# Ledger of designs, part 232: VH-VL binders against q8ixk2r445to577

Target 1, 133 residues: q8ixk2r445to577
Amino acid sequence: FFGMLQNKGLTDYCFDYNPPDENQIVGHQVILYLCHGMGQNQFFEYTSQKEIRYNTHQPEGCIAVEAGMDTLIMHLCEETAPENQKFILQEDGSLFHEQSKKCVQAARKESSDSFVPLLRDCTNSDHQKWFFK
Short names: E, the ipSAE of ESMFold2; O, the ipSAE of OpenDDE; V2, 0.75 times the mean of E and O plus 0.25 times the DockQ between their complexes.

## First folded at step 10 (VH-VL)

Design Q66 (framework fv_recaticimab)
Fold by ESMFold2-Fast, scan of step 10:
Structure Q66 (fold): chain C 133 residues (1-133), chain A 119 residues (1-119), chain B 112 residues (1-112)
Amino acid sequence: as target 1 above (133 residues)
Amino acid sequence: QVQLVQSGAEVKKPGASVKVSCKASGYTFTGYYMHWVRQAPGQGLEWMGYISPNTGNTKYHQNFQDRVTMTRDTSISTAYMELSRLRSDDTAVYYCARVRYGSYPFDYWGQGTTVTVSS
Amino acid sequence: DIVMSQSPSSLSASVGDRVTITCQSSQSVLYNYNNKNYLAWYQQKPGKSPKLLIYWASTRESGVPDRFSGSGSGTDFTLTISSLQPEDFATYYCQQYYSYRTFGQGTKLEIK
């Protein structure tokens, strides 16, 4: 699977990665933004290593969640995917982060009208359901 | 055996376009990224950009992004690099090179395609 | 762009010599999460494509003789050929792959 990674509950929003410096992609938070249908900063690939890969940069970026955190941040992809970069895309559209045993949810950023993907306890909420377009 | 075989030498006039091919064999074409690197006579190596043969997604170095187009045809395991509006300083050997999924250097290179731009 | 600087631009040596080539990056190519340096060394002979010698700063590519060794971390890197052989006369390039790809200007190793 590859394309724009869209939320079922927050229907107009897609995974988006737009770092302040395109030559330094590590450490910034993945956001949700209005889907534009053109790829670019919203183009992601789900790989056989269970990575969510941002292929617009070389080396490729891989979404990760650091221990004890709930935010999705960009790391560099590695030869073998580390545990913090592994997400199971379930048949129902949930993205299950194996290391933390939590699911990716579309959520409002604290004290803001912006949206971000965050790790939350798994539910059947449409805000935890994702699909590639 | 992994091989990347490129098309033959080209002589072009300023303002023309050139399209170089790179045919892959000996591995799963869609399992690796394909990058393009050029080398002007007596000069060093310059990275131009890459394509994912699996998705078709591309990213070009800013120096080339308004003139380069990278494509691929998975049915014949071939990647292409087209450079338009050629200038004399585009005279170089153009290489395709393979990159493994994940962050790796160039482990296999094509033999190179010499492009000469002269009037 | 991360700028790569090599020295020397050329050197002359004899078979059996120990040869050292250096490479500096304008910013660190050490990735703190895996503790790897995203740096490679290539050998290029006249009329031929570059050949990967070393990656992750110090890991030899399969089939590369053990007289070739890489060292360094962060911004300063070295390629050493411990006992130069006739087939080693070539141009050598360092390359960072931490943010896109940039190469040093090359070091031409010539026979004395």
Scores: ipSAE 0.564, ipTM 0.871, lowest interface PAE 2.2, mean pLDDT 91

Design Q67 (framework fv_recaticimab; at its last look DockQ between E and O 0.85; V2 from the best seeds 0.00; counts 0 for: pae E 3.9 > 2)
Fold by ESMFold2, look of step 11:
Structure Q67 (fold): chain C 133 residues (1-133), chain A 119 residues (1-119), chain B 112 residues (1-112)
Amino acid sequence: as target 1 above (133 residues)
Amino acid sequence: QVQLVQSGAEVKKPGASVKVSCKASGYTFTGYYMHWVRQAPGQGLEWMGYISPNTGNTKYHQNFQDRVTMTRDTSISTAYMELSRLRSDDTAVYYCARVRYSGYPFDYWGQGTTVTVSS
Amino acid sequence: DIVMSQSPSSLSASVGDRVTITCQSSQSVLYNYNNKNYLAWYQQKPGKSPKLLIYWASTRESGVPDRFSGSGSGTDFTLTISSLQPEDFATYYCQQYYSYRTFGQGTKLEIK
């Protein structure tokens, strides 16, 4: 799959990545933003290696969750996908992080109107359901 | 074995366009990004951009953004680079180059295509 | 762009000499998570396409003689040829591939 990765419960919000320096894409958090498709910040690929790739950079970025953390951070993709970069997009739309055994959920940042994807215990919430558009 | 074979030399006038082809063989064309690099006479190497042959997605260096188009035809395993509104300083050898994986340097290069822009 | 500053622009040396070529990037090309420097060296002979010598700053490509070695980390890198052979007279380029691709301006190595 390739396109905008949209949340079912948080309607019209998509994965978004906007590093302040396009020459330093590593280490910043993925956010959720209104789906727009402009400037290529919202274009991702789900690969056969179970990666969520940010394809508008070379080397490609791959979403990772560092051990013990719940935030989705941009790493570089590697030839063999590291375990912390493996996600399963399940038939029910849940996005399961294999290493942590948790699901990606749309969440509101404290004291703001902004949203981020975070790892949480898996539920049937529509805020844990994702699809490409 | 992996091979990249480019189209032949071109002589163009200022203001024209050129389209260079790069035919790949010996590997699965759609599995590897294709880049374009040029080299003016007596000068160094200049990266121009890339195309994903699987998706057609491209990224161009800002110096070429408004003049370059990179495309591919997966049915004949061929990548293309078109440069428009040519000027004399576009005279160069143009190379296609493959990466083994996105975090690797160029492992195979085409033989180069000489483009000469003169009136 | 990550700017690559290569020096010298040219040098003359004799067969058997030890030669060093330096390359500096405008920002670090070390990826801390895998501890690899995304830095390559190429050799180019007249009328030929570049040939990959070294990647990840210090890993020799298959078939490259062990007289070629790379070193450095972060922003400062060196290509060393420990005992020049007649076939080593060429132009050498460094290249970063941490963020897109940029090349140094090249170093022409000539017979003294």
Scores: ipSAE 0.342, ipTM 0.786, lowest interface PAE 3.9, mean pLDDT 90
Fold by ESMFold2-Fast, scan of step 10:
Structure Q67 (fold): chain C 133 residues (1-133), chain A 119 residues (1-119), chain B 112 residues (1-112)
Amino acid sequence: as target 1 above (133 residues)
Amino acid sequence: QVQLVQSGAEVKKPGASVKVSCKASGYTFTGYYMHWVRQAPGQGLEWMGYISPNTGNTKYHQNFQDRVTMTRDTSISTAYMELSRLRSDDTAVYYCARVRYSGYPFDYWGQGTTVTVSS
Amino acid sequence: DIVMSQSPSSLSASVGDRVTITCQSSQSVLYNYNNKNYLAWYQQKPGKSPKLLIYWASTRESGVPDRFSGSGSGTDFTLTISSLQPEDFATYYCQQYYSYRTFGQGTKLEIK
């Protein structure tokens, strides 16, 4: 699967990565933004290694969650995916982060009226359901 | 045996477009990135951009962004680089080069395609 | 862009000499999570495509003679040829692959 990674509950919002410097993508937070269909910052690939890759950079960016954190940040992809970069896209649309045993949820960012994906305890909420468009 | 075979030399007028091909063999075409690098006569190497043969997604260096289009045809394992609105300073050897994994250098290069832009 | 600077731009040497070429990046190409430097060295002979010699700053590509070695970390890198052979006269390029791809301007190694 590849394309826009859209939330089922927050229906017009997609994974979006727009770092301040496109030549230095490591360490910035993945956000949610209105799905625009223009590719680039919203174009992701789900791989057989259970990675969510940001294809608009070389080397590719891979979404990761650092130990003890709940935010999704961008790391560089590696030949063998490290555990903090592995997400299971479930049949029901849940996106399960293996290392933390938590699910990715669309949530409002506390410092603004914008939205971000965060790790939360797994529920049956549509805000935890994702699909490629 | 991995091979990248490029199309032959081209001579173009200023303002024209050129489309260079790069045919891959000896590996799974969709498993690797294809980049394009050029070299003007007597000058160094300049990275132009890349394509993912698997997804079709592209990223171009800002210097080429408005004039370059990279595409691929998975049925014949061929990547293409089209440069439009040619100028005399686009005269160069154009290379395709393969990347094995996202964090690797160029391990295999095409033989190069000479593009000459003159009036 | 990450800017790559090579020194010297050219040098003359004799067969059997020890040769060193240096390369500096405008910012670190060391990735802290895997401790790898995203830095490669290429050899280019006239009329031919570049050939990969070294990657990860110090790993020799398969088939590359052991007289070629790479060293350095972060922003400062060196390519060394321990005992120059006739086939080694060429232009050498360093390249970062930490963010997109940029090359040094090249070092031309000429017969003395």
Scores: ipSAE 0.729, ipTM 0.907, lowest interface PAE 1.4, mean pLDDT 92
Fold by OpenDDE, look of step 11:
Structure Q67 (fold): chain C 133 residues (1-133), chain A 119 residues (1-119), chain B 112 residues (1-112)
Amino acid sequence: as target 1 above (133 residues)
Amino acid sequence: QVQLVQSGAEVKKPGASVKVSCKASGYTFTGYYMHWVRQAPGQGLEWMGYISPNTGNTKYHQNFQDRVTMTRDTSISTAYMELSRLRSDDTAVYYCARVRYSGYPFDYWGQGTTVTVSS
Amino acid sequence: DIVMSQSPSSLSASVGDRVTITCQSSQSVLYNYNNKNYLAWYQQKPGKSPKLLIYWASTRESGVPDRFSGSGSGTDFTLTISSLQPEDFATYYCQQYYSYRTFGQGTKLEIK
């Protein structure tokens, strides 16, 4: 699966990554932004290694969850995917992070009108449902 | 027995376009990114861009952004690089090169395709 | 772009000599999460495509003689040929692959 990764509950919002430095894509947070289908900032790939790759860059970026955090942070993909980069895109649309045992949920960023994907306890909320478009 | 076999030498006039092919064999074509690198006579190596054979997604160096198009045909495991609006300083050997794995360098290269641009 | 500065541009040496080529990146190519330097060295002979020698700054590619070694971290790297052999006369390039790809300008190693 590849393309825009869109949320079901937060209508018309997609995974978005736009690092301030083109030559330093590691360490920044993945956000949600209106799906626009233009450019490369919303192009992601779900791989057989259970990675969510940002393949607009080389080396590819892979979404990771760092210890003690609930945000999605961009790391570099590796030959063998680290455990903190493994996700399961379930048939019901839920995006499950294996290491934390939590699901990715579209959420409002604190004190902001922006949105971000966050790890939360798994529910049947449409805000935890994702699909590639 | 990984191999990258490129198309033959090209001679073009200024303003024309050239399309170089790179046929891959000995591995799963869609599993590895393909990059393109060129080398002008007596000069160093210049990275041009890459394509994901699986997704078709591309990224070009800004020096070529408006003139280069990278494509692939997965049915025949072939990558293509088209350079338009050719000028004399595009004269070079063009290489396709495979990335071993994510975050790795180029482990296999095509034999190179000489493109000569002259009036 | 991450700029790679290679030195020297050319050098002459004799068989048996110890040869050192340096490469400097405009920014660090060290990935802190795996502590690997995304730096490679290539060898190119006339009329041939480049050949991978070293990756991760210090790991030899399969089949590469042990007289070739790479060292360095962050922004400063070195390729060393401990005892130059006749087949080693060629042009050498460093390459960063931390962000896209950029090459050093090359070092032509000629026979003295």
Scores: ipSAE 0.907, ipTM 0.956, lowest interface PAE 0.5, mean pLDDT 96
ESMFold2 (binder alone), look of step 11: mean pLDDT 93; pTM 0.941

Design Q68 (framework fv_recaticimab)
Fold by ESMFold2-Fast, scan of step 10:
Structure Q68 (fold): chain C 133 residues (1-133), chain A 119 residues (1-119), chain B 112 residues (1-112)
Amino acid sequence: as target 1 above (133 residues)
Amino acid sequence: QVQLVQSGAEVKKPGASVKVSCKASGYTFTGYYMHWVRQAPGQGLEWMGYISPNTGNTKYHQNFQDRVTMTRDTSISTAYMELSRLRSDDTAVYYCARVRYSGSYFDYWGQGTTVTVSS
Amino acid sequence: DIVMSQSPSSLSASVGDRVTITCQSSQSVLYNYNNKNYLAWYQQKPGKSPKLLIYWASTRESGVPDRFSGSGSGTDFTLTISSLQPEDFATYYCQQYYSYRTFGQGTKLEIK
């Protein structure tokens, strides 16, 4: 799978990584933004290694979650995907982060009108269901 | 087991286009990015760009962005690099090379295709 | 782009010699989160394609003789051949893959 990674519950929002900087792509949080259909900052690839790869930038970035954190952060991809970069995209659309045993949920950022993907306890909420568009 | 086999040598006139092919075998073609690197006579290696065989997405070096087009045909596991509006300084050996996912060193190279541009 | 500089541009050596080739990057190619250096070394013989020798600055590719070793971190890297063999006379290139891909200008290893 590749394309825009859209939320089922927060219907008009997609995974978004912006502003990328070719010299400083690591450590910034992945956000959710209105799906614009133009690819680029919203174009992701789900790989057979269970990575969510950002391939607008080189070297390619991979979404990761650091131990004890609940935010999704961009890291550089590795030849063998480390556990913190592995997300199981399940048939029902949930993105399960096996290392933490949590699911990716669309959520409002604290004290803000902006939205971000966060790790939360797994539920059957549509805010935890994702699909490539 | 892994092989990248490129098309044969080409002689072109200035202003023409050249399309080089690179046929992959011995691995899952869509699992690995394919890059193109050239080498002018007596010179070093120059990276041109890449294509994801899975998605078709490309990234070109700024120096080639206006003249290069990279494509692939997954049904025959073949990648293509087309360079247009050829100049005499495009005379070089053109290589395709595979990378292991990202982070992105070249583990297998094609044998090279010599492109000579002369009037 | 990150500029890669190799030294020397060429050197002459004899079979059995220890040879050292240096590579410097204009910016650090060490990724702090995984503590890896995004640096590779290639060997190219006349009329042949480049062949991968070393990646991650110090990891030897399968099938490469143990006389080849890589070292260094950040901006300064070294390729060492501990005891030159006749088949080692070639041009050697370093390459960074931290930000895009750029190669050094090459070091030509010639018979003395």
Scores: ipSAE 0.009, ipTM 0.650, lowest interface PAE 8.0, mean pLDDT 86

Design Q69 (framework fv_recaticimab)
Fold by ESMFold2-Fast, scan of step 10:
Structure Q69 (fold): chain C 133 residues (1-133), chain A 120 residues (1-120), chain B 112 residues (1-112)
Amino acid sequence: as target 1 above (133 residues)
Amino acid sequence: QVQLVQSGAEVKKPGASVKVSCKASGYTFTGYYMHWVRQAPGQGLEWMGYISPNTGNTKYHQNFQDRVTMTRDTSISTAYMELSRLRSDDTAVYYCARVGYRGSYPFDYWGQGTTVTVSS
Amino acid sequence: DIVMSQSPSSLSASVGDRVTITCQSSQSVLYNYNNKNYLAWYQQKPGKSPKLLIYWASTRESGVPDRFSGSGSGTDFTLTISSLQPEDFATYYCQQYYSYRTFGQGTKLEIK
């Protein structure tokens, strides 16, 4: 699967990675933003190693979650995917983070209007359901 | 070459409806949100809402929610904005505008505008 | 709604002048997670559609002359034209794209 990773419950929003400097791929949080269909900052690939991969050029970025954190951040992809970069995309659209045993949810951590993907206890909520467009 | 081409000027009576079209070319129509913005004579820009050409989902500004309908026809790459129960203060130039390059952008391409005059 | 306020409403200037236009948002348009300000500036000439000048508060759109610059963060933003040219007499609008879209009321730049 590849394309724009869109939320079923928050239907207008897609995974988006737009760091302060587009030449510096690593180290910032993945956000949710209005789906535009262009690809680019909203283009992701789900790989056979269970990675969510970003970038059309080298170096390749892979979404990761640091131990004890609930935010998704961009790391460099590795030849063998580490456990913190592995997500199971289930048939119902859930993204299950293997290491933490939690699911990716479209959520708001602060009082602002900003939505971000966060790790939460797995539920049957449409806010935890994702699909590629 | 990306282009947004809008329908021609309209003159309407109070209480009527107007439907403005915006034909897109030079890109994948279903890949970009289409917004509508209006500008009354001598006034600033006022955002009205948007449509996802892919899903048909719409979001309208509260000021227009009871009178505006946005639709699209993917077979001809055209978006529509219909405003009903027109008042004289709806006299404005109506623009369609696209959300731009790399996705997290303001409006990178605009239609040429459609003048709508509401007069008795 | 995030309300955008511009000042001044109009400004008279001569060719070669440095001019500044300010824009204030009722709420921060800085997205803390990616450290970007969702703020744009547009130029509109009479009878024409608006033209994008600046995005991310300070990034110049391709083809826009370097005399145009944007600055600021959070709630307070400035558009500067360093050496005004005849073609720069126009109305300028700031816009937030943090939550939907709202525009400032515009600043009309007039020839002195």
Scores: ipSAE 0.021, ipTM 0.659, lowest interface PAE 7.9, mean pLDDT 86

Design Q7 (framework fv_recaticimab)
Fold by ESMFold2-Fast, scan of step 10:
Structure Q7 (fold): chain C 133 residues (1-133), chain A 120 residues (1-120), chain B 112 residues (1-112)
Amino acid sequence: as target 1 above (133 residues)
Amino acid sequence: QVQLVQSGAEVKKPGASVKVSCKASGYTFTGYYMHWVRQAPGQGLEWMGYISPGTGNTKYHQNFQDRVTMTRDTSISTAYMELSRLRSDDTAVYYCARVRYSGSYPFDYWGQGTTVTVSS
Amino acid sequence: DIVMSQSPSSLSASVGDRVTITCQSSQSVLYNYNNKNYLAWYQQKPGKSPKLLIYWASTRESGVPDRFSGSGSGTDFTLTISSLQPEDFATYYCQQYYSYRTFGQGTKLEIK
């Protein structure tokens, strides 16, 4: 699967990565933004290694969760995916982060009108359901 | 076994467009990114951009963003680079080069190069 | 862009000599999570495409003679040819692949 990774509950929002400096791709938070349909900063690929790859950078970015955190941040992809970069895209649309045993949920960023994907306990909420478009 | 074979030399006038092809063989075409790099006479190497043959996604260096288009045809394992509104300083050898998809790697195989000459 | 600078721009040497070429990046190309340096070295002979020699700063590409070695980390890198052979006279380029791709200006190795 590849394309814009859209939320079922927050219906017009897609995964988006737009770091302040494109030469410093690592360590910034992945956000949710209005889906624009143009690819680029919203183009992601789900791979057989269970990665969510950001294909508009070379080397490719891979979404990761650092120990003890609930935010999704960008790392560089590796030949063999480390455990913190592995997500199971389930048939119901949930994204299960194997290492933490939590699910990716669309959420409002603290003290802001912006939205971000965060790790939360797994539920049947539409805010935890994702699909490629 | 792995080969990248590029199209032949081109001579163009300023303002024209050129489209260079790069035919891959000996490996899974969609498993590797295809990058384009050029080299002006007597100068070093300049990165232009890339395409993912599997997804069609592209990213171009800012210097070429307004004039370059990269495409591919998976049925014939061929990548294309089209540069429009040519200027004399676009005279160069244009190379395709592959990059491993499974992680970040340098250019392990290169095409033989296509000489593009732009003169009035 | 990450800027790459090489030294020297050219050098003359004899067969059997030990040759060193240096490369410096404007920012670190070491990825701390995997401890790899995203740096490569290429050899280019006149009229030919570049050939990959070294990647991850010190790993030799398959088929590259062991007289070629790479070293360094972060921002400072060296390519060494321990005993120069006639087929080694060429232009050498370093390249970072930490963020997109940029090359050094090249070092031309000529017969003395």
Scores: ipSAE 0.692, ipTM 0.894, lowest interface PAE 1.5, mean pLDDT 92

Design Q70 (framework fv_recaticimab)
Fold by ESMFold2-Fast, scan of step 10:
Structure Q70 (fold): chain C 133 residues (1-133), chain A 120 residues (1-120), chain B 112 residues (1-112)
Amino acid sequence: as target 1 above (133 residues)
Amino acid sequence: QVQLVQSGAEVKKPGASVKVSCKASGYTFTGYYMHWVRQAPGQGLEWMGYISPNTGNTKYHQNFQDRVTMTRDTSISTAYMELSRLRSDDTAVYYCARVSYSGKYPFDYWGQGTTVTVSS
Amino acid sequence: DIVMSQSPSSLSASVGDRVTITCQSSQSVLYNYNNKNYLAWYQQKPGKSPKLLIYWASTRESGVPDRFSGSGSGTDFTLTISSLQPEDFATYYCQQYYSYRTFGQGTKLEIK
């Protein structure tokens, strides 16, 4: 699957990655932003290794969650996906992070009008359901 | 209506610095990157770098990184480009131009340009 | 840097003519997954800032007359003006936005 990764509960919002330098894509947090339908910074690929890739430019980025953290950050992709970069897109639309046993949820960033994807205990909430468009 | 209004023409001596301003109106200032592009007389367009008004982060072209500083003031929706240690070959029209924060896009709106003349 | 090369550097034409300007990039500006070419064309008149005409190689900016068309993919691109008007005499630049930003050297369109 590839495309814009859109939230079922926050229906106007998509996964979005806009690094400060478009040729240095590692180390920043993945955000949610209004879906624009143009691909680009909202274009992700879900791979057979269970990665969520951002590969618009070199080097290729893969979404990861560090141990003990709940934020999604951009890391370099590896030839064999490490456990912190593996997400299972389940048939109900949930994105299950295998290493932490938690689900990706659309959430409001503290003290702001911005939204971000965060790891939370898995529920049946539409804020935890995602689909490619 | 989107407008980018730049400061007026400058005449400088070699070795001086110049600071050009670009005031944005008609859109959300922090939703767009601000790029700087210059054009020497009779020459083509040369990209210098950009700043994110949202984060303050900058990226400069290698040719300018030791002499250029880009800043912004979100309270007045204004971006600045300062070029130091001016040489005669820095004589050019300097433009600000915006790019959507949401991705890689072309320059959809440009400032009117600021002429900087460096002469002894 | 991705180097952009334009041809010709100047061109003389008459009102009503069909004119073609070409642009070549030193490496591909096509992103395979969204199938978009990160290439734009600008028009610049003397004493004025550049004006966006075409983006994604072939998408016309709002308000730009349909006599302007863009084509090409990967490394080779063309801007065509099908029936030249007096206001079209200007300098035209191609620009890649795939990796940072670089421009062609420009093509000056002059009245014959």
Scores: ipSAE 0.006, ipTM 0.592, lowest interface PAE 10.6, mean pLDDT 86

Design Q71 (framework fv_recaticimab)
Fold by ESMFold2-Fast, scan of step 10:
Structure Q71 (fold): chain C 133 residues (1-133), chain A 120 residues (1-120), chain B 112 residues (1-112)
Amino acid sequence: as target 1 above (133 residues)
Amino acid sequence: QVQLVQSGAEVKKPGASVKVSCKASGYTFTGYYMHWVRQAPGQGLEWMGYISPNTGNTKYHQNFQDRVTMTRDTSISTAYMELSRLRSDDTAVYYCARVYRSGSYPFDYWGQGTTVTVSS
Amino acid sequence: DIVMSQSPSSLSASVGDRVTITCQSSQSVLYNYNNKNYLAWYQQKPGKSPKLLIYWASTRESGVPDRFSGSGSGTDFTLTISSLQPEDFATYYCQQYYSYRTFGQGTKLEIK
């Protein structure tokens, strides 16, 4: 699966990664933004290793959640994926983070009109359902 | 075992376009990115961009963004780099080089190079 | 771009000499999570493709002679060739692969 990773509840929003400095892709937060259909910063690949890869950079970026945090940030992909970079895309569209046992949810960023994906307790909310477009 | 074989030398006039091919063998074509690097006579190496043979996704260096197109044909394990609106300063040897998908490694295999000469 | 600065641009040496080439990046190419430097060194002979010599700043590629060694971390790197051999006269390039790919301008190693 590869393409734009869109939210079922926030129907116009896709995973988006657009760091302030193109030459420093590590450590910034993944956001949600209006789906534009042009690939680039919204183009992601879900792999058989359970990674969500950002391949608009070399080396490829891999979405990760650091211990004790709930935000999704960009790390560099490694030959053997560490546990914090593994997400299970389930049949119902839930995106389950194995290490924390939580699900990725579309949420409003605190004190802002912006949206971000965050780890939350798993529910059957459409805000926790994702699909590639 | 692993080989990247490029198309032959080209001579073009200013304003024309050139399309260089790079045929891969000896490995899983979709498991590796294909990058393009050029080298003008007597000068250093200049990175142009890459394509993912698996997804078709591309990224071009800003210096080439408006003139370069990279494509691939997975049925024949071949990558292509097309450069349009050629100028005399595009005269160079053009190389393809592979990178393992995770990006954990540098260019381990290179094509033999394709000489492109642009002159009136 | 991460800019790679290489020195010297050329040097003359004799067989048996020890030579050193330096490379500096405009920002760190050390990835703190795996503690690896995303830096490589290539050798290029006239009319030939570049050949990978060193990666991860200090790891020698399979088949590369022991006289080639790499060192450094972060922004400052060195390639050393001990006891230079006739086949070592070539142009050497450093390359970062931390963010896209950029090369140093090259060092031409020529016979005295």
Scores: ipSAE 0.613, ipTM 0.864, lowest interface PAE 1.9, mean pLDDT 91

